# VHH binders against Programmed cell death protein 10 homolog (ccm-3), part 4

Target 1, 215 residues: Programmed cell death protein 10 homolog (ccm-3), of Caenorhabditis elegans (q17958)
Amino acid sequence: MNEEGGYLGAMTYQCLYSPVMEKIKQQHRDDPRASLALNKLHTALTTCEQASPSFLYDFTKVLLDDSELSVNLQESYLRMHDTSPTNDLIVSGYEQNADYKELTKRAIELRRVLSRVPEEMSDRHAFLETIKLIASSIKKLLEAINAVYRIVPLTAQPAVEKRKREFVHYSKRFSNTLKTYFKDQNANQVSVSANQLVFQTTMIVRTINEKLRRG
Below, E stands for the ipSAE of ESMFold2; O stands for the ipSAE of OpenDDE; V2 stands for 0.75 times the mean of E and O plus 0.25 times the DockQ between their complexes.

## First folded at step 1 (VHH)

Design h16 (framework vhh_vobarilizumab_d1; at its last look DockQ between E and O 0.06; V2 from the best seeds 0.00; counts 0 for: pae E 7.4 > 2, placed apart)
Fold by ESMFold2-Fast, scan of step 1:
Structure h16 (fold): chain B 215 residues (1-215), chain A 127 residues (1-127)
Amino acid sequence: as target 1 above (215 residues)
Amino acid sequence: EVQLVESGGGLVQPGGSLRLSCAASGFTFSSYAMAWYRQAPGKGRELVAGISSGGDTSYADSVKGRFTISRDNAKNTLYLQMNSLRPEDTAVYYCAKGTGSLEEYLDLLSGSGFDYWGQGTLVTVSS
């Protein structure tokens, strides 16, 4: 329910800092000093995020406020999921297993369709079509989670079931923010609940990877 | 087991009114979202109106202000009151039950969580 660090910082790193640092590194790949500086910056930011989960989010917010740049971070994070790397959704060592591969595919599809929400929601017809795709994608991911539950080790099943319940909870929350949005036009809460749903896809795969490394 | 029986369709002049009814059986009516769909010749099925188990309603832009969806849980019956009918409202109207596997309001908006169990009722708006 509550957003107590972690998710905001992780998304700020994934959507803003990681892509920027990778792009700059690629542009300066022939400069060893630039490469070393970027690696040190990456290590420092990762260390800060682990020690203080809200640090990157808070730092970015202050920078934007001080520069007088009008940026909606929740909306920006959603848009970035259209093109961001999806390696965090891969079940390591099981990339060729049909059920784990299907889980990865459906998680990526949900991230991509949710990324369209900020752009589409000003056009009612386009937004209703996007909602249909989101509903379909949620159902397909839920089916993939159920299939994975049947093939994971028995010791992992309780953890998978817990993540499934959390995913369902955030799907219902997303539905409720849509209900509120059509009454009061508060777009920001739709972006917040969509990002929470995206984060649940990350948590599902992360939990599976953790349990499979132990079994 | 699930049965939905639509009635109330017919021929009406532009500007007229009709009330459609859907008699439901074989499930706990009060626990499910319900919807009205329509299909005009040469077109796909269109969600017209939906109602949650709690009474929240949703309407297609083409019918807002003209159509009213309602339910009577004691009678296991779904209604669609159609006012100010237009020739473009001519279609077969179908009653649909929610599947119960997705959040009701999301199903209501997306139209993808509903099953069709009736033959439909034809509404023809003349000229």
Scores: ipSAE 0.124, ipTM 0.527, lowest interface PAE 3.5, mean pLDDT 82
Fold by ESMFold2, look of step 2:
Structure h16 (fold): chain B 215 residues (1-215), chain A 127 residues (1-127)
Amino acid sequence: as target 1 above (215 residues)
Amino acid sequence: EVQLVESGGGLVQPGGSLRLSCAASGFTFSSYAMAWYRQAPGKGRELVAGISSGGDTSYADSVKGRFTISRDNAKNTLYLQMNSLRPEDTAVYYCAKGTGSLEEYLDLLSGSGFDYWGQGTLVTVSS
């Protein structure tokens, strides 16, 4: 439904557009006109997205629907996180602080291990090992969030606590979805819940950045 | 009180088969996930196979295609059918009961959501 436009929409540029644009920039790095053109395109795409949330998501869906290609968007978003940029998980201006650095590290690790889910679900033994890594990554990210909670300004603490609660809620949804998957083999719901958990991870860092810039 | 009693271990030649059983009592067996773990000498315990309350199964890579976990809720019994046994399967095998709490979901993700264990049954696979 339209709730996909919320969490997938928030990740569409980073998952689908940014990796391709960065790859093209690297391939043409000897041509400054290519870099300028790509920066202009980047600005246009992000401006459209700000004017209409989920524009890139909706646009992509229209193209895929009209193409009659059978593409699983939930799995595609997860797979793209393996290679997509992770600069959105950096706490800007605090890159050398040990606690914020640890938060970034654990957020990246969780995103990457979740990106393996679509490729490993059909091999049940490989999937079990990946589930162990996901669980460990969730626990370590929670520890990093707790450490950051203690050092943010008091005015930011309620927002961090709220994001921690949302992350825990979606971790429980993911766990429940795995239990159901082992019962009914519905692989699509696993990908849906994994994407929702990636989104919540991103929202933790985004919220911290917003609160630290506001003082 | 919760009680888990494993049986069916023994000595078998490579390529042979064994069927392990775990008799459960002291809890509503059908409401809990169950698992088999094993511990080889000098090593930590490792998950071999798990089965949910609804019958969904999972297996370690090292036993896929050779071992089958099953449960009989009417008899409160967990089973592990082990075929094509190899010397590296030599270990003490333990039956484990899952928790019934909300934290079960987070512990399931970590592979540590099992709170009661049997005494174990030794399986030896030797030439």
Scores: ipSAE 0.015, ipTM 0.176, lowest interface PAE 7.4, mean pLDDT 82
Fold by OpenDDE, look of step 2:
Structure h16 (fold): chain B 215 residues (1-215), chain A 127 residues (1-127)
Amino acid sequence: as target 1 above (215 residues)
Amino acid sequence: EVQLVESGGGLVQPGGSLRLSCAASGFTFSSYAMAWYRQAPGKGRELVAGISSGGDTSYADSVKGRFTISRDNAKNTLYLQMNSLRPEDTAVYYCAKGTGSLEEYLDLLSGSGFDYWGQGTLVTVSS
């Protein structure tokens, strides 16, 4: 789970491919054939990812390598989180419920503020301000999770609690990583920890969706 | 030498109120995050409330809306106003000092960014 192919792999479609799909959709908005093609491509990509975990991640890495492009994937993923679609953070079928709506809002907020990490790290003052925002966002998301915990079916509560605990764990890890950063200036570890926290945020919503569909 | 001295604990009826104080010395009080912890019999120590050097506050869910953490930097004193007390609030309450190693929000997030503790003050909520 802490392996790069794991948490980055899990976010690859949403972070990298989904935005591209949207851009292509806009470029071909007047072509019905393009719409059909995009649907097929979406289905194909998701099928591949389901059949082989981290397939799209591996595909992307090979593409970059063959193109002789050297890319810091950790930083790139973080930056892309700023503009990536947020449909994966919606509790499907419950969009009008205040608590689930709040959960979505806070999840989006946290993902967006974490995307600022690569840009802000070089400026101590700016980075400290961003860290404050991240802290506040984490707190608000936890409150939202707790509210949702109280309204989900009893059968879903254990799974929500588990995800909450993991989220808290990686929040603390992120905090500790930041403390270490100000000592050793290892930016890569900060990016890793930030992406892991983004992943945990997504997993909260995903888990809730899964449990509600089964309930 | 860092010193934290809690006071204000005692016996109170359910629904009652108490105000805890923590007198701090031996460090620049205004530069550090502070927190209140509590430990009930047979349970582990848990964070109750935290406050940054800038005045930002955080609360455990169990006390949110009932407890208020505040600080007076001029007096080097930390406070915990406890309202609507419940039997489950019965515990020894401890004042804690942040490490100051990084922004105080990081200390509050980690829950482990506190390195000095007072002797504690007992709060008993009972009919």
Scores: ipSAE 0.016, ipTM 0.376, lowest interface PAE 6.4, mean pLDDT 90
ESMFold2 (binder alone), look of step 2: mean pLDDT 81; pTM 0.814

Design h17 (framework vhh_8dlx_2)
Fold by ESMFold2-Fast, scan of step 1:
Structure h17 (fold): chain B 215 residues (1-215), chain A 126 residues (1-126)
Amino acid sequence: as target 1 above (215 residues)
Amino acid sequence: EVQLVESGGGVVQPGRSLRLSCAASGFTFSSYYMHWVRQAPGKGLEWIGNIYDSGSTFYNPSLKSLVTISRDDSTNTLYLQMNSLRAEDTAIYYCVAGSDTYDELVDLIYGSYDYWGKGTLVTVSS
């Protein structure tokens, strides 16, 4: 694996495997045997990812290498975030709570703006406007995280603060990668840091959902 | 109430040094990264540099050899030391508190600052 951080498996699942599996299941909905087999395959792949971090990413890389397909996975994952489902950013059971709803809204907005980076990097003026929108979106999401921190149970606050610190860290990494890009034009590193930032939005909401589960 | 109050400006002779101060109140100063920004008459904003909560500094490459930024978290004060002042350094100097989220160059280019002071005028006589 060329990049570490646990986000590669999650991105591969969300952007590639989950949408493809659901599309194929729909194409075969009239075949009960095929539907059952596809559901078993889907659960097997997600189980493998849970048991072996980055399994889906490594598996995908081997498939692409063996097929001789030239695909930039980092750019592809970012582009897919423009239209991918956002159910992973919903705070389950609290969809009508104003602060949790705002968190979801701001996380979706950041994900969508980041998805435009690969397409807009080739146009300097468009890219500079996108960077401005990304900076604004990061600030709004941070404000939403702070609001959520004030309303979560005291037992959840340390976890939320940890996720906030990690989000800030990856936001700064993304900014530094942009500075480097204007000097060396290494577009792939911008895509990598953008995907890591997207993953942090997923981790924030996932952690909140874990802490708010009843039990 | 959040306030940033710059001081130390005035008329200075060319070649001299000047230190500006910024007194912060109404927020947790030690948790913020701080910037200095200036605006010369008839020109746009020019970012001078920043200082992180850790004390690390980053400067505009055009100004790096001429300025030093420091902070005193015990007194909630930000400083800008300027050396070898020239007529082109004549400007209003602003103290700016930044988010703990962003890189300062991205913020400058794309405009996300939390709090601004009212500015202090520095005039370098010919």
Scores: ipSAE 0.007, ipTM 0.160, lowest interface PAE 8.9, mean pLDDT 78

Design h18 (framework vhh_surovatamig_d1)
Fold by ESMFold2-Fast, scan of step 1:
Structure h18 (fold): chain B 215 residues (1-215), chain A 127 residues (1-127)
Amino acid sequence: as target 1 above (215 residues)
Amino acid sequence: EVQLVESGGGLVQPGGSLRLSCAASGFTFSSYWMSWVRQAPGKGLEWVATINQDGSEKDYVDSVKGRFTISRDNAKKSLYLQMNSLRAEDTAVYYCATGGYSDEEILEYLESRFDYRGQGTLVTVSS
């Protein structure tokens, strides 16, 4: 299912709902009643997402489908990674540490090469070159994860190892999806697996940040 | 239903030349990127060369650049590999395949999507 890894809710919130809610709140900042109502709506949406993972994605899909808009959310989210802020991939307090800086660099590179997938899929040669770059980027990120594993506190190592295994799992899934795509041309599943792989880069860095804050 | 039949392999001395051919049937040949892939004894598959639908784009693995030339004849539904200055390391079974370029990292995951026909054609380079 698309709910795998919790990515759909996180991406929908970060790319659509959070920016939109802040913009609308700003437009109505001089109306106390509207501001209060919008704050309640924002809280309700985040509460629904916490109670039912992927609620925001499902809500958005129904809204678009009911309005007869043919938007491919998976492709749209993936494209957004080309220009989206990358502060979620920074290891807070360690921005100048060589190994953590390398991890951030490689995670950003993988996100950006994956973001090109929807554009490149229509050109077989360009797409195969992009796949080669994705494979190289995955290997470089794995090397960076291994380097970080050696420098994190011993108490954090099991969590980093778990995230590394999950990243490898989703990398293999992405490869299998490409294998299927060359046979059946199912472009949507490629976008889905690419987004799942992007989510794994977020989870690696998030887990490291959580473990480093705990001591 | 896709069929690719390779021919032209044989025994040749180092520095010699050989021309491989691949006859395609069961699909619209002119709509597909085509590749040559080889497998040396005891080794994995190695991509050698790729050509696009109309022949305007060609790519080669570094070890064969300047020595091998890939070409196609869409009217005859045929793919060719002209091999010059052959080396002992070029000894392999050569397969033609539907599809574009892939490096060693992803070729293993994509090999079941390429149509490698039967025995391929054996090229032996020895003195």
Scores: ipSAE 0.012, ipTM 0.137, lowest interface PAE 8.7, mean pLDDT 79

Design h19 (framework vhh_8fcz_2)
Fold by ESMFold2-Fast, scan of step 1:
Structure h19 (fold): chain B 215 residues (1-215), chain A 126 residues (1-126)
Amino acid sequence: as target 1 above (215 residues)
Amino acid sequence: QVQLVESGGGLVQPGGSLRLSCAASGFTFSNYAMNWVRQPPGKGLEWVSGISGSGGSTTYADSVEGRFTIIRDNDKKMVYLQMTSLKTEDTAVYYCAKSDEYMDLLNEILGGYDYEGQGTQVTVSS
């Protein structure tokens, strides 16, 4: 496993723990004692992740290994992006702004096409078509990011530029992982780099939201 | 019409140095990443190095890392490859190639770089 940019904990929290904890809390909403205990558990898990980045990922990995469940977490996270809620890719309070709407559209498109990678890898022709779609989607997202500079406050632009630079870096890493895959068939590293790219896409929108609400 | 004209190749002894040049025309030079790719005798194209449109980011193939340096001059519409510690396996025709600034995954993966020049021959032998 390759961890860079802290994505392992974020992905495990967003794809597994947060949805499960919300569902269980709702099931026990009429039990004050259970609700209090579940809130304490949720806080404890979050605290552990902050103290030790990737704790939730490591915990989940050990659980799966010990249970003898043959689950590839990287592939599972990618598949989940096909149907997951896209609220984290919306620029809050600016849903009607054309440039931010385009940014959201392109971010969702990239997330969804990347989610196809695990299923398409076994078929060379299908995979090459998926790679074409990924390349096109990356380009369109970068164009959307450049367009939002016209409406992003000047004080926020350096933070957005840093996220754009990181996104380009992880796009190049993904490309390099694909080239390696065609030589050595290491499918897991493709899933890892794809998830890192999904995370960077989320970080761009999150950074814009954070700066707009405080700038 | 996109035009890329490579120059600077020649015969050099192992351990020697050469600087390749590429003159570009027919497109907005600063909007595109530039690459050096090479074709050894009897083999396919191999990507060597890339530089972003602004010049702020450079990348190198593992085989040349630490020995080659890619530089660009946007005012002159030139890209250069400074080669040091040359090895016999560096013998190839070197081509200058334009790529999309926004990560052209197809060209990078499939080796389908857009180049118009005839290349410049580099021969490393005694």
Scores: ipSAE 0.017, ipTM 0.235, lowest interface PAE 6.2, mean pLDDT 80

Design h20 (framework vhh_3k1k_2)
Fold by ESMFold2-Fast, scan of step 1:
Structure h20 (fold): chain B 215 residues (1-215), chain A 122 residues (1-122)
Amino acid sequence: as target 1 above (215 residues)
Amino acid sequence: QVQLVESGGALVQPGGSLRLSCAASGFTFDDYAMRWYRQAPGKEREWVAGITSSGGSTSYEDSVKGRFTISRDDARNTVYLQMNSLKPEDTAVYYCTAGDSFEDILRSLDYWGQGTQVTVSS
């Protein structure tokens, strides 16, 4: 199920906790005790992300609320996709396969163009050009998904089709949210729907990796 | 709620003609441009034809110019594609979509396994 809770925890881990833990581990690499403790913490956070949808998001939200900081998490997550690691979009063991490589390329391209949305929403003309790029990127990713569907094992095809249908659903939701934004200035819902669309790219590749059993 | 239903696809011989229809519901049809796309097996989805919301302007992909005609009937919430002088390379599943280029792309994403099949064979 890819409801609000499902994507929030995963995105909080991927965009915030995982990159921060990597930086902190790097800063403390010369301290064996700190390195061991940080590795244990990183593993615990990864386990929480996998076992408890939305827990990391809820934890982060409470921290921000209690600190009285003015932070828009949805916008922050989108911006982070410009520089976040893309290892989650690689089809393990098939990095040399043209169709799986194309899928990874198109998923990364969509993630990056969506990351530009918060910066460009304030400029109507620039935002309209970005919307055109997003539409083109969505189309290209769907073409890549269709190509992959034709080459995955027959047993994997129903799962790929389900993820493709969900991606289409969230693409349509994103389009409808943009229409509302130009009429009603609902900027937060644009960020929410864009993050849901980013999460669908992660789910597509994750599902393929699970069905190929090479993760 | 928004529904687009394509019909009229058939098996036809080279040089034949077909008229495709797309019945729209769930939105104000006359506010939207309408477009036709097609997808042949193993090929990318291709834009075929477009008509503005007013019906005052039409546009076509180069390979179909002079052979295909797009039209609309706003009273019936329907867009049509008249296809003449059909060629084997016109064989594809045909899809309709509503809106500008961004909306066209996103709405076409709703057509997984939908559309109307046109087969041109001798």
Scores: ipSAE 0.015, ipTM 0.198, lowest interface PAE 7.6, mean pLDDT 80

Design h21 (framework vhh_vobarilizumab_d1)
Fold by ESMFold2-Fast, scan of step 1:
Structure h21 (fold): chain B 215 residues (1-215), chain A 124 residues (1-124)
Amino acid sequence: as target 1 above (215 residues)
Amino acid sequence: EVQLVESGGGLVQPGGSLRLSCAASGFTFSDYAMAWYRQAPGKGRELVAGIYSGGSTSYADSVKGRFTISRDNAKNTLYLQMNSLRPEDTAVYYCAASTEDLLEMFYSGEYDYWGQGTLVTVSS
């Protein structure tokens, strides 16, 4: 259910550290001492994450817990996907290819509908309508993945099929988490499984980009 | 296990009426969105009318005002009341069910269920 510890570090970096670090670096670009310190901090965080795949997530949790700030990181990451850049879902060099363009479109649509889960889940009627949209979006993304599988180089097909199986696995996990939520009201596990599903959309496109870059 | 059985099709004169029924079994009918589709000879399958688990309905422009979709959750049955029938309404009519429950969807391995169809012929 949380066996993929490495995705938490990646999400924490993408949603929190990367945007904040870039913003702070720009605010202090004319201060050489601050710029050097920020570059050293960035290198230190990257080195620690390499040694411990969950470091950034664990570090952030400790900071929030010790600061007396009541923040649900899983819910916050999920909400951030509503407005975050979608450059990671673009198949580089194939932006005009109909099948790759459709894959990007469906991945963005799933990411955005999943981002609405935290706000919608307090209203049963609204949440059931959102679940219906999520189910439809998952189906459409699976259809787009199947279309891409047919047009990628033969050498890339095993990797695409593996990513499709992983996506289906996390979709089923999300479904099971929803069933459990209606019994025990554990909202956090819904956010966790939704974020795992969002991460799978990133992994699909990343894998395709890696295979197309190599040939 | 999941089964949708359409009935009520037949031959009617232009201007006549027919009521189609779809008997559902093997799933929790009240949790599913239901729809009627039709396929005329030489044409693709098209949506005629839809009804969601919550009761809201939608209709194709070509049938709006003439057809009425309804459901009876106690009888696990979907209906299509067809009035003012025209020769262009001649088609095989299909009942379809779509789950709004993700768990059920993934356990079944299928997203939609379809019936075998019932033929409606509008001719003099």
Scores: ipSAE 0.015, ipTM 0.166, lowest interface PAE 7.4, mean pLDDT 82

Design h22 (framework vhh_8dlx_2)
Fold by ESMFold2-Fast, scan of step 1:
Structure h22 (fold): chain B 215 residues (1-215), chain A 124 residues (1-124)
Amino acid sequence: as target 1 above (215 residues)
Amino acid sequence: EVQLVESGGGVVQPGRSLRLSCAASGFTFSSYDMHWVRQAPGKGLEWIGNIYYSGSTFYNPSLKSLVTISRDDSTNTLYLQMNSLRAEDTAIYYCARGSDWEDLISYLESYDYWGKGTLVTVSS
């Protein structure tokens, strides 16, 4: 378990279980008994994710390993962020505010460029170019966070500052993982640290939304 | 101390070509990626392209056919060749040092070493 900040369960639920449940719901839309069973399963999965965040990831990994499927979950989650909905990055009620809109834009841009990492790692030159784009996206997102910090209520500022510090921490962790990768060729750790950065973009916007709703 | 000094700017007619130079000192030039960045009056910074320590180049797709970046490691000099200049190319042109990828923390925080810039005015 390479868990940091509880992202494993959240990513597994959002990337795999939630979309699968929605697809099955569509297949059984005319069956009331199936509908009830799906609602019970949905509740169980969300409860399980909240109570034991690593359980869903561990369960899924064992299932794939036992099925003899050669799937790298970290790489798969990362690739999914290229096309996934970005509703979690919207500051609700402030969609037309310039600073909050800029925060959303920069978070989406970082998520999209990080999604390209697994495909580009095999070409050192292309990967170095992607790293430069990632560094630029990180800097732009930090600038957007600083701008948001200046306009959020004073009561919200400590929480935003905490999320900024965590984002900087995971950005530095990502850079150190890249340094280790070029030395030791351990590609999986790059995907892990990239997913941790993706999760931090979610946590920043989630925290802002929570603070704006509560005062 | 790290120093970057741009030169070669001036007034140039539309459709002409211009070559800018950047003299580097205070570091091992051959070990670093180098960048060209410009800023038009009243606008933000626009990245033009870079040249890796290996000599390979990567350009802003919007400018790819109009510019060529090269380097001479024996003289610690970076060059920007611009062709078919237009009025919208009027800007202050900066060279900037990219960080070594082996220091990835520095890389994420870098591109802070810039010259003072050289003004290019495209006017008839």
Scores: ipSAE 0.015, ipTM 0.161, lowest interface PAE 6.9, mean pLDDT 80

